VHH binders against Epimerase family protein SDR39U1 homolog, chloroplastic (GC1). Designs and how they scored, part 13

Target 1, 310 residues: Epimerase family protein SDR39U1 homolog, chloroplastic (GC1), of Arabidopsis thaliana (Mouse-ear cress) (q9sju9)
Amino acid sequence: CSSQKESQMTVSVTGATGFIGRRLVQRLRADNHAIRVLTRSKSKAEQIFPAKDFPGIVIAEESEWKNCVQGSTAVVNLAGLPISTRWSPEIKKEIKGSRIRVTSKVVDLINNSPAEARPTVLVSATAVGYYGTSETGVFDENSPSGKDYLAEVCREWEGTALKANKDVRVALIRIGVVLGKDGGALAMMIPFFQMFAGGPLGSGQQWFSWIHVDDLVNLIYEALTNPSYKGVINGTAPNPVRLGEMCQQLGSVLSRPSWLPVPDFALKALLGEGATVVLEGQKVLPVRAKELGFEFKYKYVKDALRAIMQ
Key: E = the ipSAE of ESMFold2; O = the ipSAE of OpenDDE; V2 = 0.75 times the mean of E and O plus 0.25 times the DockQ between their complexes.

## First folded at step 6 (VHH)

Design l07 (framework vhh_6fv0_2)
Fold by ESMFold2-Fast, scan of step 6:
Structure l07 (fold): chain B 310 residues (1-310), chain A 121 residues (1-121)
Amino acid sequence: as target 1 above (310 residues)
Amino acid sequence: QVQLQESGGGLVQPGGSLRLSCAASGFTFSDYAMYWVRQAPEKGLEWVSTISYSGGSTYYKDSVKGRFTVSRDNAKNTLYLQMNSLKPEDAAQYYCAKPEWDSSGLYFDYRGQGTQVTVSS
């Protein structure tokens, strides 16, 4: 019909204190949206979003989430325990449990909201681990799930989000490896490269389906504002690379060598089963985002790394 | 009110070039990503190219990358497809399409008559 000016949203966010969440809050504030931070630790959230610097942001501890989800126009679910943590049977259960528990609570609060106060969209995180790992296969949103533990976690995580009321548009973002200076893989790797100790993890042949944090945040923002974004969308950049190439490009950008590889037995000794997160990967293409006309700012990893390190 | 009108097709030899145009009306063209899709006699509908609302991002079917270039002129409500190095397998009825959604997801709303591209010696 007619074009209309974009209206203000009230967005409730779980996982707002994490690397991606902090950047999303920044983007939402820049566009003058109201933000409600749903957290399990009010004190931690207040440290990250002090009222002096973030006037108007509502911070809700878990007992208060009902009153914040109700009346929100949208919910973004980003919460979960880090998967690169050293795995024990207890931690492995909590990796799954934390994702399912938070997602279930969010969905229940959405579904139990009165129709007039119910959020109309849920953008929920999931991960490229859905596809399993392969050095030779290529995956897109129509690919079947893998058979490993992380694939199982992603299936149940997505299934939980899809229990949202039929009136709620659900977008599931299968997030790749997020690149940014203040968190994620690069925050760990940059110090070692700067000390001339950087190099590929394991064989370096594993796929690294990356995405710049700003592109991921913009994809989440499109999923919030554009009703075309529903169902599964891979949150990965158009040109995945092998991990060895990523390390080479990072070394180049930092003017540091990338020749000291970390052998897989050392990573397995440090991370147990969690070592598969860094030793194995998958080539994941953002076919759905391309079909939707999403504009990637960083299509190639070298450009992303240069921007991050400038 | 929504109308999409394709033009620019024709007969060309292998290796030749054609420029397709799509005149859009009845909606705010600059608010939508747009698509080129094609249908050959013995094949189903195939997605060929996507261009973002601003023209800043373009995407292509693997078999046409490097040969086809999609562009748009938002001031004229017109979408273009520059086709170079045409191959016999590119012969098809070409349609421009806008995005539409139903309960099953995104589909291409191609409502024009299309423009026929024939490639033969």
Scores: ipSAE 0.000, ipTM 0.292, lowest interface PAE 16.6, mean pLDDT 81

Design l08 (framework vhh_7n9e_1)
Fold by ESMFold2-Fast, scan of step 6:
Order: structure tokens, then C-alpha cells, then sequence
Structure l08 (fold): chain B 310 residues (1-310), chain A 121 residues (1-121)
């Protein structure tokens, strides 16, 4: 029936130029929604979304964000510096600072909008790092927060989003390791495997709670359109794997060796404290998404990798 | 400050042998897996062989398996490729390489300038 068609929305998006954001923009355009890209670099965003290929998309630099958030139906907050990077004290502060600054700005703009022009939903990114790391534990949306730095960042990030006005439905997506050809963990791993310098990072026993980028985008879309999506939702596929298994499956798909290990001390020398994001992990289950009836297209990592490499 | 300097290339007849060397500096060589790649004229880069940081594990492209042997001397910071039973299709610029992360954690391969191997029929 036509009553099941989703209403047209105007969606303001931070982080639209990133790997996940670009795919979300494609999905929103496919469903004929109006899109407002909130960016700190208008010129960079215009390169990614040129008017000839993206007619009707609004690209707003920070001075214009107020006028774009007001009158939009929804806001999706995906902005932040990549977590998997070399951590200096400066970068570590910027990992937290970029997330808190952008989220605070978005929330302030939402809260200061007149009620009649205020967005009704905020879908804000967070991460599975909320749970900390464990080789033996299993986490779902009711699990407690971890005690490491990324858990602290996620707690503050989520707390900032939750300051949105009571009239705004807030959905927090704790995002796992996103798989896609053009970004995320796979963009890091494929060059190593193509050059046959691949293999398990550290022990290979750490958990890899992955999600295909299309499933993540679909989950964000459900959070935008389905009022039952409120609070915390894990953005992870139903069947997490150990990193060693992930490397074996990737090596198999690429017809490349997967046994050239990178030792912990070498990764710590290269990535500093950021090495923990690749050396340690957590087994995170999407309990809430499954309870809400979300249908994952890629339930097993092998199928996801085969689809991406085609 | 990473430097990889290849040597040992040259002209050789089919069925001949060459030994390539790669002198590494500017990093702790013994902590990194290393590999050899090659690029034939007008073609993209192709992986040839890889070796673990301790030298205990090696891998080879199917096209060179049984003919090439990769090895390393961590005390001398040197990577080697022994090439036997060379074929005309082995003609290429041979690169020594390691994987690196930039300051943002973005992986990239660091290649030396390469050493030319030409195999005549």
C-alpha cells in the first residue's frame, strides 16, 4: 500500500564527505529526499558533490549551518576524525575534540531552533569502542561501558548528543568496523594484501565486529524513518569474527597470503596508542536491531567480502 | 627518512640467475615484514615474494614459485631475492618494499627506486 511509503524528508548531514556519509547521501537521493551537507570545507564538499551530478543538494559551510538545521526534518551526525590513525597527544585530543565540538554545535543548533522549525530526529554516530575490549566477553546494547580511552570518548560523545531537546528523538548508532571497497578498514587492509604484506595484526584472536556499509546505511535510514528506533542501537552484523578469520577470508577472496604477521610492538611504534584499535577488539551483537526486525543483507563476513570485491 | 636501495639487476639470458639486494635504513628493519614487487614496461606493479620479520615464513607468486628465493639478514638490514631459471617474462623493474602508516594511520607502501632486470630470449 501507498500508506507504507516514507514521507519526503529534508536531512542535514555532518560528515557527508566521509566513507559512510557518501553512501548515505546516495541512499537519501535514491529515495528523493532533500539533502543539506553541513561541512567545514565547502570547496572539498563541492568536489565530492558537484552540482552537475548532485542537482539540488545544498552544501553549507559552518556559518550557514544554523539556516540549514532550522527547517530540516532530521539531522544525521557522522562527523569525526578517523579513530584508526597514529595517536600523538594532539591527535588523541582531536579524536575526542572533533566529535564533541561538532556534536555540541549540531545539538545547540537543534535546541535553538523555533519549535515549529526544529528537526524531529537526530541520528548520531558513536562506536563499539564504548564497550572497551575483550577476547572473552560478549556485548549488546545493555552492556556497561569499558574503561579505556575510546570508551571514555564514546560516553562523552553519546552524552553530548543526548542533550538534544526532549521533543527530538535521538538514535545513537554504535558503529562497528565498516566494510566497503572505498574506505574504512578494508581500504587499509586491501593494499597490504595486494602487496602480500597482509596477515593477522597482533594475535589475530581479537574480535572484529564488522558491518557492511550498505547495511549500516540502511540501519541509519531505518533510524531516520522508524520511530521505534530510539536510544542505543549497535551497528554491527549478526556474526562477528576473530581478526584472524577475517584475514583468512580476505586473503581467500583476493587469492593472497594471510600469514605475514605484524607484531604488536611494530604497530605500537607506527600507530602509538591508536594501535589498540587494530590490536584489540570486542564481540558486539546487534540485539536491538534484530528485535526491531532489521534485515541484514550481509550476515556473514565471507559474503560481504565477496560482494565488495566484485 | 626511510630508505630502500635495490641493486643486483642487469641483463641475463633465459635460464640464467641473478641475486638482488635491498639495503634498508631509517627504521628498525627486523620489526617489519618485507617484500619484492616488480613492474614490467607499460604494466602495473605485481607482487613477487614476501618474508616475515624474523625470516621464518616466506610466500611467492605462482609465476615465480620454485625459481625465486627470498631471504633477509636482519644484522645487515638487507633483503635478498635469488632468481633462478629466469624467463623473458621476468623482465621488469624490481622493487624492494615495506608497508608504512602515515601520521594519520593511512597505509601506503614505501618502494625503493628499483633495479632493472632484463631477460633475453
Amino acid sequence: as target 1 above (310 residues)
Amino acid sequence: DVQLVESGGGLVQAGGSLRLSCAASGFTFSEYAMYWGRQAPGKGREWVSGISYGGGSTAYASSVKGRFTISRDNAKNTLYLQMNNLKPEDTALYYCARSLYDEWGIPYDYWGQGTQVTVSS
Scores: ipSAE 0.000, ipTM 0.151, lowest interface PAE 14.3, mean pLDDT 79

Design m03 (framework vhh_7zox_3; at its last look DockQ between E and O 0.01; V2 from the best seeds 0.00; counts 0 for: pae E 16.7 > 2, grease 24.7 > 24.2, placed apart)
Fold by ESMFold2, look of step 7:
Formats: structure tokens, C-alpha cells, sequence
Structure m03 (fold): chain B 310 residues (1-310), chain A 120 residues (1-120)
């Protein structure tokens, strides 16, 4: 019960080489935590986390995951197939299947660990797609799930994570649109704005429930370290905007216009049913995070964009 | 739709070599991670190797130094050069297409497989 000992964690992370994961690894290193990267490609992960720049990091291929999860203090599960693609029946099956397979394996490894070596915390990613889409509705963690395909995926994804042993604290973070310079939506959008070709997808009236990557990483960090963080937590900033407003603010900080919308029909032709991922949205508020006292560094999209672009 | 057609398997003596090929169609080959998985008799699937769109490679410990993965984007073809083969390499080898992002996801498509048998 002593608060004077080192509070070092050993954290196993799936998806560590991705946009969110790289920032999480940096955050954990800043507080001298041990990190075990759970990957399917050790050589790829070593290129992203070279030993000279990341001393002490452990990189594990799938056959080694068991020995890394056993003995970890906590696990963060960020893995999943991207969904902004053209949907075929096969791709839809794999959008769901990839999330279920990875999450199931993580949970099985946790549950099969001896009690004295079992991680005590699982922080598992999910998405605001849980709620379905709406131009008029406002969602919080008490809101029911939507009825569309992505809501079904999120329900199954979360249900799989909740099979973790009852002595493991599970935090499910329903992540919105993550903003940062070196990945996510902005990395894709910035070049078009710089060439005077930027603008919203579709009408621009869809809700854009965003979060700065640093706030998301800090939310994950709080969920790892604070026992009050359990259950479902929306990973969205407190002031969502319409996509058109987001694009206007991005244009403003880049000194570029936001004037060339991409029509609905073009996106539907390219992406089929998957166009809903980019043409529709949901207004999702971080009610649970605010109840927990989480302090957002970037409450307004303008401030987040300026910080990213400065 | 997505098709992956493996070839190049066969019977080989221990210490021998084989080169597997996988011809891809129905998708933009150069935009995907590609890999090889195998299934030995009575065992589950085992990851063998993968290669990124930019040519970065990964290998399971059991095959490092013996196997070499490569790709030819102009021919939509994935290769696996297998050297110094051992009886434990006996398996059906599947060409597999990876997901768009590396979040620990499994492959989303695989071919019908090609049999590799290493025996005296």
C-alpha cells in the first residue's frame, strides 16, 4: 500500500507502430514505463522503434505475445483493419473479423495468464461508430448503439474485450476522429489545402467528433493509471464541429481556401457502402471523461489545428 | 474479386530449396502488405513472412536466414525463396494479403495454398 515506490508499469501494446500507438509509446517512455510491442512483424517494428532510440523496448512477434502479456501490468489494444475503403462482402467480413480475432487473442492471453502474472488493466479501442450516424442526435456513453453495420462491429468488438477476467479492469475507449500531423485525417487533407484544392467531403454538414492525438494518448494513460477509469469512455473532444467548419478552420490556419467539396456520388462510386464512413458522422460528447475529471488540452478544433500546424 | 494463386511447391530433400510464387489479381497489388502463412499437418496456421508496400520484410524466427520474401509489383507477384529446407517446413503454404494498417490484424485474404513436402 505504499505510495513512495516507483509506479513503473510494464505495458503490452497492439497497434504500437500505428499513428496513435507511436505517440503512446513516446508518452509511456517519458514516464519511464517498460513497453512491449505486440506485432506481427518484428523487423517492421524495429524500423519504427530502433534499439538505439528506444532502449529497453521489447518487440514481440505473434508467437512471442504470450510471454509478453504474461507479466505485463497492463495491455493496450489498438489494432484493427482500416474502414475507409471500398466495401465488398469480403472486406466487410474482414473489418469485423480482424477486430474480433486480435481482441479475442489478447483477451485469451490475459485470461490464461497465472493470476500473479496477469495484467490488471486492459484498455481496448473501439469507435464512435457504435452510436450510428445522425446530423441531429447528440450521443454520450449512456446512448444506445446504432443499427448500422459499423455499430454491429463495435458491439461485437466491445463484447469481445469484455470477456476479460473479472479481476481485470477494462476500459473501452470509443475513439472519434484523431487529429495529428503525421497521420490520420490531417496528413491526408493538408496537401490538398496547400495546393488550393481543399474542401469538405459531401455536404460538410456531417458531425466531426474529433480528438487531438495528445489528448487521446493522455486519456489512454489515465485509463492505465487511474482505477476510476473503467467501462465505456468516449474519446472525443468536448466541442465537436460540422465537417465544413473543421475544413474552414484548417484552411484558415494554412492560409488556404476550403472551397472544393467532393460530391456524394463520387465517393459512393469509389467506396460503395463504405462511403458512409466519410459522408456521415455523429455528435459524440465525452461525458464520462469529464465526470472523471479528465483535462482536455485541446477543447476547440481551432486550437488543436494551430498546435499541429505551428 | 480478390484472387491469389500459389505455385512452386513440391517434394524436396532436406537441405534443398524451393521458390514459391503467388500471382495476385482483383486489387491494387502495390498498395497492400503481402505475406506467407503455412499450416503443417495437425497444426494451426503459422505466420512465415511478410513484405510491406515499400519492401520492408519480416520473418518468423523459425525461418530467419533461410527464407527470403520479395515482390514484383509490375507482375503482381509475391515470391518466397526457401533454402536449407527442413522436415518441419513441411506444410501447405498460403499467400496472404495484409490489412491496410499494422494494428496486429491477421491477413484478410489467402489463396488455395501450395504443398511443400520435405522428406528423404
Amino acid sequence: as target 1 above (310 residues)
Amino acid sequence: DVQLVESGGGLVQPGGSLRLSCVASGFTFSSYWMGWVRQAPGKGLEWVSDISTGGYTGYADSVKGRFAISRDNAKNTLYLQMNRLKPEDTAVYYCARGSYEDFGSEYDYAGQGTQVTVSS
Scores: ipSAE 0.000, ipTM 0.126, lowest interface PAE 16.7, mean pLDDT 82
Fold by ESMFold2-Fast, scan of step 6:
Structure m03 (fold): chain B 310 residues (1-310), chain A 120 residues (1-120)
Amino acid sequence: as target 1 above (310 residues)
Amino acid sequence: DVQLVESGGGLVQPGGSLRLSCVASGFTFSSYWMGWVRQAPGKGLEWVSDISTGGYTGYADSVKGRFAISRDNAKNTLYLQMNRLKPEDTAVYYCARGSYEDFGSEYDYAGQGTQVTVSS
């Protein structure tokens, strides 16, 4: 695997073809870094990152990952945690053994690289589901894990990333609900709100620990470049809201009514297992990011929603 | 209209072999990584194997050395050759299409499944 242009960093990325990954690739390209996309579907990745628009990008199918990880400055791992079903009720998020496969492989490739060619940093995604769900509790990076299924998955995911060689700085980003127009929960919710006139989902009392996609990408970028970013960092905005408030703000921004409640059964029928992402939540504060001096562009959910819809 | 249709399951004695097939339609099969997942009676879904667009394969430890995944892009067909079958391999086997999203299901479509029963 080779890059035609070497800049300040050479970054290997898993999950680059997804919503967050595409935005990260754009940010890395804007700063003139060399990018290596690690994918299981080379043709699809080439469609998303065509050479005419991404000159010099390396797209590596799985047999080539070893040669790309080796010689990279850093690896960003965004693949592996299924948090919802998409549209098909046939697909279940509970597929034992598949979730950590990419993380495990990436760690093995890092560990088996010669020291002089080994990446110096691994930024690996995880999720705020680590903390479990609560309408009354408040969580930060020192909080214990929850006891539910998603908490167990997050513990396994984080544990896998932490098997990286001692010489590799590992940053674990526990990602909240990512807001952006072209993906994530908000892209799912906007058509639904327009179709059903909007309103609180479930009780509306569940916490919604959101983050704007640009802030998440910037946080990942800080984790890549700033050696003080190590260990667990919550990828959430400083002012979480109750889901009912988020729905009111979304309705306001879209100029749509937000008063008609949507029953749990209707939401589960429409979104399948994805309903649990919006029906259950946790209040998660970005204590470590703030201590490290990270500057959020979007501290309040209404400002984030306005920016996304404009 | 995306469809995945599995076949080749059945009843087989321990130590026997079966070859599962999955015929895909409604999408460009050669552009997607594919996998097999299974669900044993009373248990959750378990990943069995996957194959990239370039033919790189992965296997769960429980089946490694006994099962072989392959694909025929000209026929839009995914295969699972199962050898030295054990009673614990008894399950409904699902063909699944790999997803390209960051978060959400690793697979974005699955077939109806085919039953494999290993018993004397």
Scores: ipSAE 0.438, ipTM 0.767, lowest interface PAE 2.6, mean pLDDT 83
Fold by OpenDDE, look of step 7:
Structure m03 (fold): chain B 310 residues (1-310), chain A 120 residues (1-120)
Amino acid sequence: as target 1 above (310 residues)
Amino acid sequence: DVQLVESGGGLVQPGGSLRLSCVASGFTFSSYWMGWVRQAPGKGLEWVSDISTGGYTGYADSVKGRFAISRDNAKNTLYLQMNRLKPEDTAVYYCARGSYEDFGSEYDYAGQGTQVTVSS
């Protein structure tokens, strides 16, 4: 039961200013945990998390991360979450490099902490892109890694996190497409639906392994407190859908038509190589989460979308 | 109790057509995506087609353009129209309810299966 108000944690969080990070910080605050934000821009983070609304919050730039990580009970590494921008060679380098650099730094800080001040848990984000893309395959936490660029990124990303000290419990959350209000995938999709007929992106046959942001945050939270949450855990809802269905449902809630597909070449023109993120997907099941007894609030995409759009 | 009852299988010549039906009971049919899988002699289980709760369909490459999956929620019935049948389509066809299980199974319930034989 996620409602176990256990002892106060001190949690250091990278990527706190992001879509998922903000919601995690809010959750941690609501449960009266101590929060340490690891950021590259203190000023930006202070705007997002003002002291008046987040009493006791610590915001630290890179030079101060050491003091934050030491003494933390746990670290959540959310830096480098999904990018839905046009891919260029430069951007691709940044996608991989930024994630590996931040993760490496966090791991180093954990490993170099005195034993008595070392975090005991590292929850590190990764992506379902680890599995590669398939129109027919079904993937779980034991499935092999794919061969494409995103799979490579995820392998290195996860590999870096796993270099944490042996006494630190590491949970790797392979995150699907996150659905929530004013962010994530919907922030990108909604404008298209408002401007166009809101048809499926591409063939519509690609799988869409989604998760509601509240479920993802709850999954991360559970990983912080439950010792059984170790290793790879898919952060996806139990009922993935075809992208076409996703678009249909989204169109319905927006009262927009959803019958006109966006051709592949148009997406490639807009997103470059990043179009693969939209055009290709994979059916991922949260087998480990289910085994652990995790309960999803939003099991069906229709319910998730209704909740988000209301 | 969840039940899936299949019908419509039989013997057909190459190029022929069959329409499979699956009647569901014991659960809210409209709330589940449904699918067809098949097993040929000596081969493993193969995904054929599925249909979501929203009506979007998927097909295996081997049947794409020849098979059409549909559902009637009012009748709790799943259909598979099979056209231009080939000998390699010979298999036991199973209607299955889409669901998530502990071991990553796509389906949690399946029917008894119906035999489809394509032969000259």
Scores: ipSAE 0.012, ipTM 0.279, lowest interface PAE 9.3, mean pLDDT 88
ESMFold2 (binder alone), look of step 7: mean pLDDT 86; pTM 0.877

Design m04 (from z03 with F102W L103G; framework vhh_7zox_3; at its last look DockQ between E and O 0.01; V2 from the best seeds 0.00; counts 0 for: pae O 5.7 > 2, grease 26 > 24.2, placed apart)
Fold by ESMFold2-Fast, scan of step 6:
Structure m04 (fold): chain B 310 residues (1-310), chain A 118 residues (1-118)
Amino acid sequence: as target 1 above (310 residues)
Amino acid sequence: DVQLVESGGGLVQPGGSLRLSCVASGFTFSSYWMGWVRQAPGKGLEWVSDISTGGYTGYADSVKGRFAISRDNAKNTLYLQMNRLKPEDTAVYYCARGYEDWGSYDYAGQGTQVTVSS
């Protein structure tokens, strides 16, 4: 993957085939950056990024990652397990191992690159699950980690990324609930609202610290290009809402009722232990992004939902 | 629908060898990275090895140099060749399908027991 060297910035990306990654690839291409997709499933990545639509993109099988990471300007690590997946105790423990494995591999490749060919920036995903859950607490980048399993996973995930060589600027984006039509929470919720069966999940009192996918992609882009972006940055919109309010506003945007709640037992049947992450949330503020002058396009959830549904 | 069926486990003496197989069905096997994870008695799940669609392999430090993961896309089969087995390798071994976007596994088999004892 050392074959593509002619762009303004060369960015190696893990997790590029996902909902967020695909949007990031589009943003990077729009600004004429070279992109190296680091994948463990090359044929699948080639289907998502066909040469016809993505001329010049490099898609690197894992055997090629070493030579693609070295010579890259930056690495974006978006690989991770979705929090809304069905869990068993065994899968729950493996969630941590899988995140650590991919992040550790990326960090090792960065650290083992010759100094002159080493990436200067690592932007690595983490999650607002770092803070644990609370209906009354408010969290920012200076808040302590929670006590639950997801908080433990996020601590070790972040710790692994921070092992990058001292010459590498590391930005850790604690990502909230990403809103977009192509995946995430909305892809799950929209069908219920379209059937006039939408409503709050659980009590509706849990916090929903959301972010529009374009704002998240722009935040990652700022972290890549602006040297002031280092350390922990919450990837959440400035005005988090209670889940019940989000459901009410989604119903309003779709001209659908939002009164039929989905009971706890139905969610637990569908998502198992993972149901807890949608039944319990946390109020997370993007204090660091605001201090850095980041401009959110979608500050309020209704504006984000309206834009997504049109 | 999606199924992963492990076989090849058993009782083996320290220093011995064992070959695990995992037959996949219900999806396009060649399009997914795959892995092996294990759970020792009274312990949590431990990642052992993974293999990309193009055959690139990764190994946990505890098994590096002793285990070899491989795949046969024509047979929809994942293998784990285990050499120079130690009592510490005693565990239930699970075949798992990779979920690249999220860096983890979305399906696992029932597991096959490996016991290393004199």
Scores: ipSAE 0.268, ipTM 0.640, lowest interface PAE 3.6, mean pLDDT 82
Fold by OpenDDE, look of step 20:
Structure m04 (fold): chain B 310 residues (1-310), chain A 118 residues (1-118)
Amino acid sequence: as target 1 above (310 residues)
Amino acid sequence: DVQLVESGGGLVQPGGSLRLSCVASGFTFSSYWMGWVRQAPGKGLEWVSDISTGGYTGYADSVKGRFAISRDNAKNTLYLQMNRLKPEDTAVYYCARGYEDWGSYDYAGQGTQVTVSS
């Protein structure tokens, strides 16, 4: 009801073709906003967002991004999310580089826009990896950054976004593990469950700071319109769980046992260095979102999983 | 073993001030959000205030503007500055370690008595 009273926005979106991006674009379309997709492959994006289903959508390749960003109300930068592929040395290098390059380009386009045509809001994605890994620590938006590779990536990633013009409101969403249908973390986990009878991945003691994709999209959406959404905001559900519990709940929802663990060497064999994303985690709380009065539809992982699997 | 030891309670007149302290041991204090809860005579446990690891603070409506929670991680100590105390603030105050759920606690101290009376 409140969304109907909002003025139409023009939103440029990087990473629109991704798991999160697609859902964001759908939300924007549903609320009758103007959408400009910033993509590296116009043909791919056109397949995902056909004009017949998305009337008025603009799809632009990199050479055309300037014309899209200028005149936009806001920019959502989701490029580079999520990392769900095997980490080869080459991929690992690209993880940092690609995210910084795209973010830098977006920021440059914003900064080089005439003042009258400059977006007023940048919502830029980052990750909870910023905080590093810990089995015992609890992290919020004021917690210090970690010392591992992902933390470094996130620091540079966020630092790049923060170079936006001082007149642009910047919201940094540190995204946890995104749960949703036909993508995200579950798409990766389900095959393991099928293979290993739904047992825990690794020790099961790792923290799993999850968020339902709908809540994440809603959080991003709220950040587009609410001026209070500024600075770092954790994109995580209020009740993170241990990975073992996550697996148990997933097993329950799938009506499968969850007692056979997946050994670390199997995960490393499949994911390479990316296995650390699964084997190591952190407990992150959405303190800022709570302060802002954000309402999570899925506060508990069981509810989220039920909704996804029905 | 996890231990929380409260101190600083006592008898004060309305409008007076007290500062409660809680010394934590047996766990990494800086890694946990901490809180204060209280139990008045004949009433249930009531949340008073909490503080996250990053320093975000929350307060019950009944104490907003009067109480201030803080922490010193180097000393493993939680504080509650209570100003403009009212008779309604009379209760046993407990220091509590935050649990995984918002507003839940897994450990609490023995409590310290705060009595506000003329």
Scores: ipSAE 0.022, ipTM 0.342, lowest interface PAE 5.7, mean pLDDT 89
Fold by ESMFold2, look of step 20:
Parts: structure tokens; sequence; C-alpha cells
Structure m04 (fold): chain B 310 residues (1-310), chain A 118 residues (1-118)
């Protein structure tokens, strides 16, 4: 019979139905933690986490979130992460307030919990967009924020999470380009790659600061369980590449040539506003994660791609 | 396949009211949280209100107490009751479908113009 040697957590998770969130739920389940999915679409969440396959999981509609946050040991907030979507022609840009709406609610619920029922840890998503884009700069957690609009959004997003009660340990994970099977940035790139026989997107000189989804999930898990994980932590693998090299490695793994460039207009036609996640970049290093002793399973993009594809 | 069609906009005096409607098709409306987003002249897009599948509502500070979002799942229709309208509410209003729990939208309609003037 199996036995647990570590204390069990009760973890409330926003964004659990997304690509990262589903993997996090699997990871928490593997260690027999109690999971409370905080959703705004309960029936959809129940389809993703059916009771027969996830016994004991709690799926909470927004009116029920208060009762779930109270009594949770920790909260993971994945709300506000960018997605690539096809908007109508009239709406192709960032929506002010949308990224912080759920984060603000979660923080309010934490802060309004009685002390004996208040979660002690908040792990909240943010993004490498905080730093702005650059082909030449190298960024770590001590680097200043960029001056573009997306950096401003990230500053507001992080500031909202930091309003959590001082007794709550907050870890802000600035997430890079997440790589994983049947989802994430690769799902958007592979069909386009196959349509044009592969090759660099745009100039190919933009930085591609990536992380394998398993490493990201393990980083979140460490932040939940290890009190040394606090403040800002870059969620990027230690060996970023130029996008040209990324495309070459992907082509090699798919047994496809990787030498035919993809024009900017084709990306916009296929991905809409999501094209910016592959046309803009920054070199972001995981200095805090290394200082904390975090062990990346996938340090090099070739190994990550090989594992994902087969 | 996904389509959102807004209606009910128009010209109204300050202090007046309008009721916006959004008819949805091409997806299971009752399974999605929904929202209203607006764009004022010369400004970017701004979140206004949302509603969960279970009817829980949220509002931007600028509209709390004046606007009321609701949904009728039997008619695949989202509503925004707008009361005590101000010139600052002048905008194109978009009905938008929520994308999972991430706070983002994946589809929006063509919009309906609301003009508060005099």
Amino acid sequence: as target 1 above (310 residues)
Amino acid sequence: DVQLVESGGGLVQPGGSLRLSCVASGFTFSSYWMGWVRQAPGKGLEWVSDISTGGYTGYADSVKGRFAISRDNAKNTLYLQMNRLKPEDTAVYYCARGYEDWGSYDYAGQGTQVTVSS
C-alpha cells in the first residue's frame, strides 16, 4: 500500500481547463493532493475532468469560489495568460482589464478569508512580456520592465497579484513560450510549418525563450511546496534559442526540411493576433530558479521537442 | 460557425437607458461564460462586464451599479441593461465569448454603437 510522507495540500486552481492547467491537475493528482477547480464554465470543466476519471475533484462555478478558496492551503492562478485566438476583424487587440479580472477576484477572496481558513501560498502566472522585446538584450528577474504596452499589462497583472495579504507567500512566475504535446505554441506552429515545408518565422533572429510544460508544472509545484520560492521567478528553460534554430530543430524532429521562410502576412492570416507570440521575443534566463536549485528536465530545445513528438 | 450578433445600440441622452442584446449561434451557448467589451472613440478595448455559466456577474468599476448583464440560455441571448448613461459610455459595444477560465475572449461580434450625447 502506498503512503504519503509529505503533508497533503488542498489547491484551488484557476485556468485549470487550459493547456498548462490540465497538466498541473494531473501532477497534483499524482501526489494525492485535493484539487478545487475554479471555473466560470462548470459544465465544460466537468467534461475535461469527468468524475469517473477524477474522483474527489471539486469543480466550482464562480458563485462557489469563496467556499473553495477558504480552506485551501494554496491557490494557483493561471488566469490572464495570453492565448492565440481568431477574433472578428473588429477586435484584434489587447482588452484592458480582462487579464486582471480573475486575478483581482482571487486576491479579494484570499484577503477576505478568515485567517484560520486563508490560503498561505499564491502562485500566480505572469509573462516574459514584462521585459519587452529585444534581439540583443538578456533579461533576468532583476531586469527592469519594458516600456511597451504588453509590459505595462504585465506590470498591472503582477501588481494585482501582489495585493495578497502579507501573510500569504506570493510567487510570480513569468512564463515563456510553453512547449508540450497537442497544445501550447507548438500546436499553432506545426500546421503552418507543414503547410510551407517549415522554416523561420519572420526574420528568425527573434529570441525564443521556451519551457517544456512538464518543467513549468514542476516549477509551479515547487513554488507551492517550498517556502524558498517567493517573489518573481522566470519560467523559462536555461538555453533559449533564436527562432531560426527552433524551426531547424522542429524540422529535424518531424523529418521535414526547415529552410523555407514563412512570411509575416501568412502568420497573421492563420493566427490572427496570436502571431505576435512567434514574431516577437526576448532572451530570458531562469536565474532565480537556478539559485533555488530547481532541476530542469529539458534544458535544450532539441530534447524537449524529441520528447514531445515521440 | 461561431457567430455573435449585437443589437440595441443607438443615440441616447445622458441619464437615459438602453438594452443591448447579443444573439449567439454555432456553439453551445450555455457552456460558455460571456462578456461585453467596449471601445470608446480614440481608445483601446475595455472590459465592461461578464457572466458565468451559472449566472455570477462581474462589472468594471466604471459601470458598477448602472449596468446589469444577464443571459437567457433558452434563447441563446446575452443582454446588457445600461442605465444612467454618461457621455463617457459612448463606445462600440462588443458581445464576446469567454475562452475557458483565462479571462480572454476568442470570438466577438461586429459591435453595436452606443452614443450618449446632448
Scores: ipSAE 0.514, ipTM 0.814, lowest interface PAE 2.2, mean pLDDT 84
ESMFold2 (binder alone), look of step 20: mean pLDDT 86; pTM 0.880

